VH-VL binders against Asparagine synthetase domain-containing protein 1 (ASNSD1). Designs and how they scored, part 21

Target 1, 186 residues: Asparagine synthetase domain-containing protein 1 (ASNSD1), of Gallus gallus (Chicken) (q5zjn0r2to187)
Amino acid sequence: CGICCVVALSSQHTICDYFSKDLHCHLRRRGPDSSQQLIKTVSEPSYECFFSGHVLHLRGLMTPQPLEDVNNNIFFWNGEIFNGVHVGDSENDTEVMFRHLALCSSEADILSLFSSLRGPWSFIYYQASGHSLWFGRDYFGRRSLLWQLSNVSDGAFCLTSVSVNSESCNQCQEVPASGIFKMDLR
Key: E = the ipSAE of ESMFold2; O = the ipSAE of OpenDDE; V2 = 0.75 times the mean of E and O plus 0.25 times the DockQ between their complexes.

## First folded at step 24 (VH-VL; framework fv_levilimab)

Design f1 (from d3 with light chain W54Y; at its last look DockQ between E and O 0.03; V2 from the best seeds 0.00; counts 0 for: pae E 10.2 > 2, placed apart)
Fold by ESMFold2, look of step 24:
Structure f1 (fold): chain C 186 residues (1-186), chain A 119 residues (1-119), chain B 111 residues (1-111)
Amino acid sequence: as target 1 above (186 residues)
Amino acid sequence: QVQLVQSGGGLVQPGGSLRLSCAASGFTFSDYYMSWVRQAPGKGLEWVSGIYSGGSTHYGDSVKGRFTISRDNAKNTVYLQLNSLRAEDTAMYYCARGYSYGEWYFDLWGQGTLVTVSS
Amino acid sequence: DIQLTQSPSSVSVSVGERVTIDCKSSQSVLYTRNNYLNWYQQKPGQAPQLLIYYASKRESGVPDRFSGSGSGTDFTLTISSLQAEDAAVYYCQQYYSLPLTFGQGTKLEIK
């Protein structure tokens, strides 16, 4: 699965700088079977989020990503649930996790949810009403998630499952597996 | 192979309405920004409207409030609903493909559809 | 809105000659390291075709005789060795900000 989120707090051209044709190509190689892209443009507070998901059939079934719910929340999931949360025979991890996140009412609920999981995972979760971006990896860091921090002062933040071999990608770093992160987009 | 095929258009009276369609093939439509650009007879190009794959829309000042762009990613089709048409809306209307990143350079164009507004 | 003004409005030149077409923007179209300026070619009865994007990058399939240059507010399209098939109207277009705008066009004729 290839996933990417770019947050722009200033010019809309910021998305162009980070979601290059090269990055798009690398993401599609990770997930060639389906591509979905969403843009959330918010005027108050002012920001723009670009979401791109690229899916590979893991076990013959395809769950297109990102997922969006009726409250305009956005969710990416790259992982497997071995234990800690029930996944029914006709369900998939992505939809189950999104549903559980939608039921959380506090930061503590979200942290508790992920602390109960067993299995490899990484995720990105956008809460529209709270103007918040949550992301993280399992304790062992078994699923790729990278961030690019060198451009935060320019009003940009990038999360991706794939690093491109360009001069700007030398600044991409693994997201630490030490916890769950929350970014306030306000 | 890779193409945009337009349909719709024709003669409409002032105040009337019309819907233009543009069907894509040979590429992953949902990855791209789609746009409409028009050209009045003997005149230059004017950007009309655009839409991201996720549904965010943009409009030129001369059509804002009267035209509505939409897309159906399952049908690989972008639409332009033209309402409250005026004589100055008479033009060849092109659909064009830009990039999903907000990079607004148009590397693929439809064949054009003529809209004529007169009595 | 960003206004683009092209010059000349029309030019007539011989095959093999060099042609330059200028585009002047009412505001800078440079953001970080990129100039958000395109060039298009439109032959009679045809849709426009992209020649140059980011001011100087040639689109795939465009002959080497076409080149773009400039930065900020002043841009130039150059055809280094004109061919008969280059007769067309040429447009610059900015994509620095919405609404997207085009220059008024430059008609290139072959003598």
Scores: ipSAE 0.006, ipTM 0.594, lowest interface PAE 10.2, mean pLDDT 83
Fold by OpenDDE, look of step 24:
Structure f1 (fold): chain C 186 residues (1-186), chain A 119 residues (1-119), chain B 111 residues (1-111)
Amino acid sequence: as target 1 above (186 residues)
Amino acid sequence: QVQLVQSGGGLVQPGGSLRLSCAASGFTFSDYYMSWVRQAPGKGLEWVSGIYSGGSTHYGDSVKGRFTISRDNAKNTVYLQLNSLRAEDTAMYYCARGYSYGEWYFDLWGQGTLVTVSS
Amino acid sequence: DIQLTQSPSSVSVSVGERVTIDCKSSQSVLYTRNNYLNWYQQKPGQAPQLLIYYASKRESGVPDRFSGSGSGTDFTLTISSLQAEDAAVYYCQQYYSLPLTFGQGTKLEIK
């Protein structure tokens, strides 16, 4: 799957300006089965999020990404659950993980959930009520997730599962596979 | 008014098929996880099937391969296709409203549809 | 699957008395602190009605005499002062994991 999240704190540029055609193309190649995009604009605090998901169907029912619930939480999953969480034959890993995330009520719960998983994974999770962006990879870093912080003046943060040879991604680096990260967008 | 209205039940022979419908009104149907729960005569409640707003489905083990849940968000309707019916499938079938992606407590129920499987 | 066992299976109580119904889960979920256990009331000839969700949250419109408590694997529905209209079958239900499961039910009769 191709997953991407861009967070902008300034309005000097449209959020889409940080999402290059090259990046989009590479993301689509990773997930040719479905493509979706979402934009979340929050006035208080002031930030904007762009989400772009591209799904490669592996098992279960094909589920477009990102997922969004009634509370405006957004979830990306790039991985396979081998153990730790049961995935039925008619279930999709992404939906199952989103389901279990909804069962978490604390940071400790979230950490426990991901620590129980076996298999390759990376994820992006936006909690609307807390204005928080969660992301991370499995301990072995088997699924790529890159981050990039633009200069202070343009104030954009990008998470992407694919790298591109473009100016916009020249400073992209792999997210450390040392745990999960929580970013406060306030 | 917020409600679920069911239809499509009846008497059928073993091996037969039925299609149940549940029409929603008064709320944004596409925001909710819909389920079917059945109750055999004089027995307790059994979860049968559920469907996400996006169309992903879940089934109880007793009905896997025989029942199919589906939904039409444009019509605010959830369906349950019952195939290869058995005597033990005889029950009152309820549609119930849950919440998307994890909040599966059912705060709204249909009036029920009786399915009787008998030769 | 998570099995839920209710106790008692049936009980007869006088109006005004306190009633407790227990629901025991076969397992707990380690990675959540929330209790995803619900209680339903089903009166004769009617569809079930949600009473309690998240083990202790009362659904809108439910009288204050109904309360839920418990955590882990042990949960309790309490009616502080039984009313005649409370005669019904009560079910607990979990949604920690699929498949969703119900307790076998507790029939509450009024003496």
Scores: ipSAE 0.015, ipTM 0.564, lowest interface PAE 7.4, mean pLDDT 89
ESMFold2 (binder alone), look of step 24: mean pLDDT 93; pTM 0.950

Design f2 (from q2 with heavy chain S31N, light chain W54R; at its last look DockQ between E and O 0.04; V2 from the best seeds 0.00; counts 0 for: pae E 13.6 > 2, placed apart)
Fold by ESMFold2, look of step 24:
Structure f2 (fold): chain C 186 residues (1-186), chain A 119 residues (1-119), chain B 111 residues (1-111)
Amino acid sequence: as target 1 above (186 residues)
Amino acid sequence: QVQLVQSGGGLVQPGGSLRLSCAASGFTFSNYYMSWVRQAPGKGLEWVSGIYSGGSTHYGDSVKGRFTISRDNAKNTVYLQLNSLRAEDTAMYYCARGYSYGEWYFDLWGQGTLVTVSS
Amino acid sequence: DIQLTQSPSSVSVSVGERVTIDCKSSQSVLYTRNNYLNWYQQKPGQAPQLLIYRASTRESGVPDRFSGSGSGTDFTLTISSLQAEDAAVYYCQQYYSLPLTFGQGTKLEIK
């Protein structure tokens, strides 16, 4: 799957710098079967989040991403669950993980959920009520997730599943494996 | 065939309303930013409005509060509702396709729809 | 609002000659490393067509004789060897900030 999230805290052009035509092309190549984009604009506290998801239907059932729930939370999932969390024969692991995250009441619950998982994964979770962005990847880093940290002081933060060798994307680094991260958007 | 086909223009009286339509084919419409650009007779181009795939909207200063852009991704169609029309709104209206937030260069245009506001 | 001023307002030129059209922005349209300026061609009776985006990147299918240059506030569209079919009105357009704005246009005629 090709996934991308850009957070803009200071300027309307920040999203444009990170979601180029070249990046869009590379994301669609990773997930050509379905594409969805969402923008969350929040005035108080002030921020914008751009979400772009691109899905490949390898297992027959289509689950477009990102997922959004009734509380305006946003979830991306790129992975497989081997064990540690039950996924029924008629269920999709993206939906199962989203439900489990929605049931968590604390940061400790979220950390415990991911510590129990076995399998390759990476995720992005926007928690609307807390103005929080959670993200991470499995202990071995078996699913791609990259971040761009060089512009955080300028009010920009980017997460993406693909790397494009260009001036704007040459600064992307892999998110450290074996970690769950929280970004406070307030 | 990648194209935008427009409809819904015509003659209306001042203060009247009109809805313009722009139907897309040959590409995944739901992935694109859609926009309206107008051109008064003998004049240059003026950006009117734009809308993201998820529904967030933008408007030019001259049309804020009077025009409403919308889209129906199931029908691959973008609309412009023109309310409280004035003589200066007389123009050829083009729909145009662009990319995500901040990538507002328009690489596909409709054929144009004439709106005439006159008694 | 960012105003774009094109010069000349019109020009009449023979086939084969080099033509330049200037676009001056009231504010810089350079953000980080990109200039957010486009060029369009509008032939008589037709919709506009994109020629150049990001100041200097030619859109697919646009002939090599068209090129864009400049940075910040001063931009130029160059036609290196004019063809008869290039008779049109040319517009610059900024997308640095909302509202999006166009230059007033430059009419290019064949002598």
Scores: ipSAE 0.006, ipTM 0.508, lowest interface PAE 13.6, mean pLDDT 81
Fold by OpenDDE, look of step 24:
Structure f2 (fold): chain C 186 residues (1-186), chain A 119 residues (1-119), chain B 111 residues (1-111)
Amino acid sequence: as target 1 above (186 residues)
Amino acid sequence: QVQLVQSGGGLVQPGGSLRLSCAASGFTFSNYYMSWVRQAPGKGLEWVSGIYSGGSTHYGDSVKGRFTISRDNAKNTVYLQLNSLRAEDTAMYYCARGYSYGEWYFDLWGQGTLVTVSS
Amino acid sequence: DIQLTQSPSSVSVSVGERVTIDCKSSQSVLYTRNNYLNWYQQKPGQAPQLLIYRASTRESGVPDRFSGSGSGTDFTLTISSLQAEDAAVYYCQQYYSLPLTFGQGTKLEIK
């Protein structure tokens, strides 16, 4: 799958300015089965999020990404669950994980959930009520997830599962596979 | 054999305390969400508490602040500490295994332990 | 909290007959095409036993005569051909949200 999230704290540029056509093309190649994009604009606190998901169907019902629930939480999943969470033969890993996240009532619950997982994975999880962006990879880093912070004046943060030589993702680095990250967008 | 074996019940006065234990065997204990469910005499089932493998806990409203669930993964045991017991806490207490994280259907149950709160 | 109401509260049925038990939820327990509703059987003097999870998935070892159906707020447990050993109290249970809750139970007796 190709997953991407761009967060902009500045209003000087539109959020789409940070998402290059080249990045989009590379993301689409990673997930040719389905492509979805959405934008979240939050006035207080002030930030904007761009989400772009491209799905490679592996098992269960094909599920476009990102997922969004009634609480405006948004979820990307790039992985396969081998153990830790039960996934039925007809189920999709992404939907199962999103449901489990919805049942979490604390940070500790979220950490516990991901720590129990076995298999390759990376994820991006936006919690609307808490204005928080969660992301991470499995301990072995088997699914790529890169991050980049634009120059100080732009204030844009990008997460992407693909690396491209473009202005939007120049000098991107792999997210450390050492744990789960939580970013406060306030 | 896959099983849950309970202990620690008994008779106690109002305001008293008890500690229930549930020992697991035959499966990887640390991979499962463990819960306590109680049943008052002649009544239905009531979920009391649950605990993730990592130690995160949940409680029913009726027992919040009085009961504490904990687990020792090294001993394959889940506990329920019952404090400030009331007459309405009288029930058969069951420990139960959740299939996996977030999958809170209970596919394995202990034999139950009776807790009686009476003056 | 999500309340679950079962109907009937009790029923007496002859061996070989079809039995249906309904469970109504105060709010939908459907999320991303999955219904988070389970059914249990509790025989006298025993702990509950899981029959159905996710509204329609039969637990391993459960006879084929047991089936679950429904979605959203309305669910049904069906026993296609009642056997003498099926005399028990049956409970539905939701795990859509905390706290976990059970229906009040349905007592099934054999005529």
Scores: ipSAE 0.029, ipTM 0.629, lowest interface PAE 4.3, mean pLDDT 90
ESMFold2 (binder alone), look of step 24: mean pLDDT 92; pTM 0.954

Design f3 (from d1 with heavy chain S31N, light chain N35K T57K; at its last look DockQ between E and O 0.09; V2 from the best seeds 0.00; counts 0 for: pae E 12.7 > 2, placed apart)
Fold by ESMFold2, look of step 24:
Structure f3 (fold): chain C 186 residues (1-186), chain A 119 residues (1-119), chain B 111 residues (1-111)
Amino acid sequence: as target 1 above (186 residues)
Amino acid sequence: QVQLVQSGGGLVQPGGSLRLSCAASGFTFSNYYMSWVRQAPGKGLEWVSGIYSGGSTHYGDSVKGRFTISRDNAKNTVYLQLNSLRAEDTAMYYCARGYSYGEWYFDLWGQGTLVTVSS
Amino acid sequence: DIQLTQSPSSVSVSVGERVTIDCKSSQSVLYNRNKYLNWYQQKPGQAPQLLIYWASKRESGVPDRFSGSGSGTDFTLTISSLQAEDAAVYYCQQYYSLPLTFGQGTKLEIK
């Protein structure tokens, strides 16, 4: 599953400055079955988020990503749940996890949810009410997730499951597998 | 044995307060969502409050601002602090556990404690 | 808030008969093909006990004569061959959204 999230915290650079044809092509190669793009522009506090997902289902029916709920939260999931929460035969892990995340009220609840899971995974979760971006990988890092931190001084941050040698992602590094991360967009 | 044992309750005047306790045994308490459900005499079940394993809380509209749920994972105990009690709060109060994180079907219940609010 | 309406409010039937109890929600409780609806049994003087979760999954120790069905907004609890010990009040409950809510209850009596 190819997933990408670009965050711009500055009006001096737009999300378009960081998105390239090469990255889009590689994302589609990883997940050609479904392609969705969503831009969240918030003026108070000021930020912009670009979400692009290309999904090939590993378990059950195809579910386009990103998912958005009625509270404007955004979720990407790349993984499988073997244990920890109930996922029935032919159910979709992405949609089940999104429901559980939407029911969490605090940082501790979110961390507890992921600590309960068994299976390979990586995720990106935008929590609109908290202006927060959560992301991480299972303890062994069995699903790809990369970040680009070199653009943070310019007010930009990139997460992707795809490594591309381009101006936007030439310094991407693996997100450490030993933690769950939160970025406060305020 | 796997069980929830409740204590507290009794007769209280309007405006008074009580603290209900629910002690768990036979399972890993710190991994469960705990909840309080009440039943007024001759009436049905009403969900009152719940608390995640990590400590975040939920409240029903009728008790929000007056009741406080809490837990002590070291003592395997969930509490309900009932403040500013009204006659309408007279009920049997049950504690219950959720089966798994985020799955709010209650597969284990305490025996209930009666709270009576009258002058 | 999601309102759950049960029917009938009360029913009196003989041992061995089939009983159905309906639960109708004011909005769908289906998410990702999962049904966020449960059934409980409460015998006189006792705490409620879980019978059915996810609309149709029988809790451990619940007799085969209890079954649940339905989807979306319309759900049914069925007792295929009533036993004397089944006299109780039955409640449906949703956990699709907060606040958690119960149906008003259905009282089942033995003739």
Scores: ipSAE 0.006, ipTM 0.527, lowest interface PAE 12.7, mean pLDDT 79
Fold by OpenDDE, look of step 24:
Structure f3 (fold): chain C 186 residues (1-186), chain A 119 residues (1-119), chain B 111 residues (1-111)
Amino acid sequence: as target 1 above (186 residues)
Amino acid sequence: QVQLVQSGGGLVQPGGSLRLSCAASGFTFSNYYMSWVRQAPGKGLEWVSGIYSGGSTHYGDSVKGRFTISRDNAKNTVYLQLNSLRAEDTAMYYCARGYSYGEWYFDLWGQGTLVTVSS
Amino acid sequence: DIQLTQSPSSVSVSVGERVTIDCKSSQSVLYNRNKYLNWYQQKPGQAPQLLIYWASKRESGVPDRFSGSGSGTDFTLTISSLQAEDAAVYYCQQYYSLPLTFGQGTKLEIK
C-alpha cells in the first residue's frame, strides 16, 4: 500500500502544493487497486492535513484507505497481522486495527496494541479530538515509512510510505523503527 | 428526527427473491456502518449482513452467496437483496445503524420488515 | 464463530427487585481492556434497543438502574430495581470478530 499524510500548520500555499505528482504516481504504483484522498481543515487549532491512500489488495475484502470514523479519526494501515490481534475470515486487517484503536482509552493502550502485533506494519493515525497524529513501524521496519519536516516558514510535515527523487522529498528519512510517535498538532 | 424507515418484504415462494430497503434520516448516513439483523418468529436475533460507508460488505454464513447488501449514500438508503429464498429465511428483518469503523453496536433500528417464505 | 450463552433463559421477578442476566462467550471478547460486548432490550412487538455497549457503557437515555459489567468471557447485565416497563427479552452481542453473534436471549417477566 501507498500511504501519505501531509500536515501544514501555516502556509501561503495550498496543502496540495506539498503533494507532488511524482509522489502521487509512486503511491499509486504501490497500491494500484484503489486510490483515495482526504483533506482535513481545522481552524482551532489552525492546521490542515492531506491524506492520500493507495491500496494493494492482499486478503479479505478490498478496503479503500484512509478509513474515517464518525469521530473524524483517520487511519492508514500498511501491514499484515500474523498474530497478536484476531482477524476473522471475513475481516480486513485495516478495519480490525481501526476498531481496536477506537477502543483504546490511553496512550498506553495504543502502545500495548501495537506491541502485541506480529508481522510487518506501518501506520498513520489521526485523532481529531486530540489533534494528534500517530505513526510508526514494526520493530524490524519491514514496511517503509518516511518523514520530512521542512524548516521553511511555509513548510509542511510529510509522512509517506514511498520515496521519490523529487525536490519535495529530497530530505526524506526513514522513520526510526524504535517505537511509535505522537505528534501534537496544536 | 433521527430514524430508519424500512420497506419491502412480504410473502414469497421458495426460490423467490425480495429486496428490502431502509431509508435513513436525521443523521449523516455516510458516516455509519449499516447492518441487517433478522429474527425468526419466536426466535432470537441473527446478524445477517453489514456494509461500511465505503462499500465493504460482510455476510453471515447462512446467507452468503444468496443475499447482497448495498447502499446508496446519496439516497441515504441501505438495501438487502434476498435471492434463492428458503423457508428458514422467514423472519422479521431489521436494519440497524452501527459506527464506522468496527464499532458494531447498533444504536438505531428500523421498525422491521416481515419476510415470509412459504409455498 | 463466537457463541454467546445467556443465563437464565427466562426469569420472573417482582417490581423493585434486583435482576442479573449473565452472558458467557465461547472465547474471550477482550483485548487490551477493550470489551467487545453489548446488551440490547427488546420489548414485545418492538425492535431491539441498545442498552449497554463496551460491556459497561450505558447508552444515552437508558435509566441508571441498568448497568453492565464483566470481562473476558463472563458478562453481566444488572437491573438494580426492576420496573414494570422492564419486561422484555434481553440479548448480549459480541463484535470482537465476524460474524457478529447474539446470545439466545433472556426473557424477563414481571411477577
Scores: ipSAE 0.030, ipTM 0.573, lowest interface PAE 5.8, mean pLDDT 90
ESMFold2 (binder alone), look of step 24: mean pLDDT 92; pTM 0.949

Design f4 (from d3 with heavy chain G54S, light chain N35K; at its last look DockQ between E and O 0.09; V2 from the best seeds 0.00; counts 0 for: pae E 7.4 > 2, placed apart)
Fold by ESMFold2, look of step 24:
Structure f4 (fold): chain C 186 residues (1-186), chain A 119 residues (1-119), chain B 111 residues (1-111)
Amino acid sequence: as target 1 above (186 residues)
Amino acid sequence: QVQLVQSGGGLVQPGGSLRLSCAASGFTFSDYYMSWVRQAPGKGLEWVSGIYSSGSTHYGDSVKGRFTISRDNAKNTVYLQLNSLRAEDTAMYYCARGYSYGEWYFDLWGQGTLVTVSS
Amino acid sequence: DIQLTQSPSSVSVSVGERVTIDCKSSQSVLYTRNKYLNWYQQKPGQAPQLLIYWASKRESGVPDRFSGSGSGTDFTLTISSLQAEDAAVYYCQQYYSLPLTFGQGTKLEIK
């Protein structure tokens, strides 16, 4: 599927600065069957997050993304889990992973969860209570995830599953497969 | 043949210790969450402990600090170390296999191992 | 912790009749789209066996006469045409959150 997250840590930048029509078209090509967008605006601490997800229904099962739970956490999943008995189509893995992330009580729990997985994946997880953005890729980097680091000092950060030419994301780089990343939005 | 075969139960005095074993065959053990569920005589089921394939563990409140779950993926075996045993720990102990990464429904159970705590 | 309460505690029913067993959860076990409630059957002298997961999905090999339904807090196991081999204790179990918990059981006897 096509996924995107843009974080603005100050009012100097808007989400529109980083989300182009061309990026939207490329995301829809990765997931043409449905799309969803969410904006999380937080005044204290001050930040704004834009989430856009686009999915493809290969086996007649749809799990729209991003997912949001009752605690206002947001989750994107692009991948498959090869561990254990198959529970359904691969789209079920999104709800499975989201629930297990919600069961984690510490950063160590989150890291342990991902260290036990087998299969190709990339993810974005917004943890509302901690004002934290988690993201990463499987050890072999088999699912695309790109970041734009050049804007982080200007109060902006971008993650996407597709590479496009936009004024804010023209030098997107592959997120390293070396680990799981946490960004503190405070 | 897909199965879980348990061993290690028996009679023990209060304050004593036992280690229960559950050996898996016929499936890829390292893909699964493993759990222990107990049933006191004439009573219902109580979840005791579980462990991810990675070794991360969970415990029920009644056994936390006294019991330790572990696994050896090379031997296809899950263990439950029972320490500081009390009379209320007397039960049939079952090991069970679950789907690790989101779905804790137990689709394969061992035959059960009786633990009796008495003088 | 999520408490599950089953009713009735026991029931005696003739072969061929419909049987309904209820399970009430102290908190909702609905997460996004799925209801995290299982049903197990335990025959005398045997380990439990999974019947139903996600409140309504039959495990492989479970006869069509077993069905599950429910909302986020109120769940029902139905046996549409009771067979003699269905005599057992039935347990609901939630897997919405840790610790995992079971209902107290419902004993089903054949008249």
Scores: ipSAE 0.043, ipTM 0.647, lowest interface PAE 7.4, mean pLDDT 80
Fold by OpenDDE, look of step 24:
Structure f4 (fold): chain C 186 residues (1-186), chain A 119 residues (1-119), chain B 111 residues (1-111)
Amino acid sequence: as target 1 above (186 residues)
Amino acid sequence: QVQLVQSGGGLVQPGGSLRLSCAASGFTFSDYYMSWVRQAPGKGLEWVSGIYSSGSTHYGDSVKGRFTISRDNAKNTVYLQLNSLRAEDTAMYYCARGYSYGEWYFDLWGQGTLVTVSS
Amino acid sequence: DIQLTQSPSSVSVSVGERVTIDCKSSQSVLYTRNKYLNWYQQKPGQAPQLLIYWASKRESGVPDRFSGSGSGTDFTLTISSLQAEDAAVYYCQQYYSLPLTFGQGTKLEIK
């Protein structure tokens, strides 16, 4: 799967300016079976998020990403659950994880959830009510997730599961597989 | 008004088929998980089937291979196709609204549709 | 499958009295700190109505006299002061894993 999230706190550019055609192309190639995008604009606090998901169907029912629930939370999942959370034969890992996240009532719950998982994974989770962006990878970093901080003038942050050989991505680095990250967008 | 309105029940012979419908109004249908729960006369509740907005489906063991749940988000309607009906399938069938992606508590219910399977 | 057993199966209580209904699951429905157990009320001739979700969260519009508690495999629905309109069958329901399952129900009658 190809997953991408761009956050702009303040910008003289549109949020789409930070999403290059090359990046889009690489993401699509990683997930040719389904593609969709979503933009969230929040005025208070002031920020904008762009989400782009591209799914590679491997098993079960193909589930387009990102997922969005009734509370406007948004979720990307790139992984396989081997243990820690039960996934029924008719269930999708992404949907199951999203359910468990929705039932978490604290940061500790979220950390406990991911710490219980076995298998390769990376994720991006946007909590609308808390204006928080969660992301991370399994301890072994078996699924790629890169981050890029733009300069102070751009005010944009990018998460992506694919790297692009372009000048715009020269500053992209793998997210450390050392834990779960939470970004306050306020 | 937020509501679920059901239709499509009736009397059918064993081995027959029926199609139940549940029309939603007053809320964004595509944001919700939809489910069917049945209740045999004088008995308790039994979960039958569920469907995510994405189209992923789940079934109870007693109906697997015979029942099919589907939804049309454009019509704000969820369906249950009942095939190869048996006497033990006789029940009041309820459609119920759950929350997206696995929050399976049902905060809205239809009025129920009676399905009677008898020779 | 997770089996849910309610107790008692039926009970008759006077108005104003405290009522407790228990629900025991064949396995834990707790994951991390979250409890995948709900309670419903079904009055005669009506569809079920959600009372409690996540074991202890009261659904909007539900009177304060209704409360849920418990963890792991043991859960309880409590009505602090029974009212005449509370006559109904009550069901617990788990969604920890598929298939979703209900308790057999507890019939609450008013003396």
Scores: ipSAE 0.016, ipTM 0.557, lowest interface PAE 7.1, mean pLDDT 90
ESMFold2 (binder alone), look of step 24: mean pLDDT 92; pTM 0.950

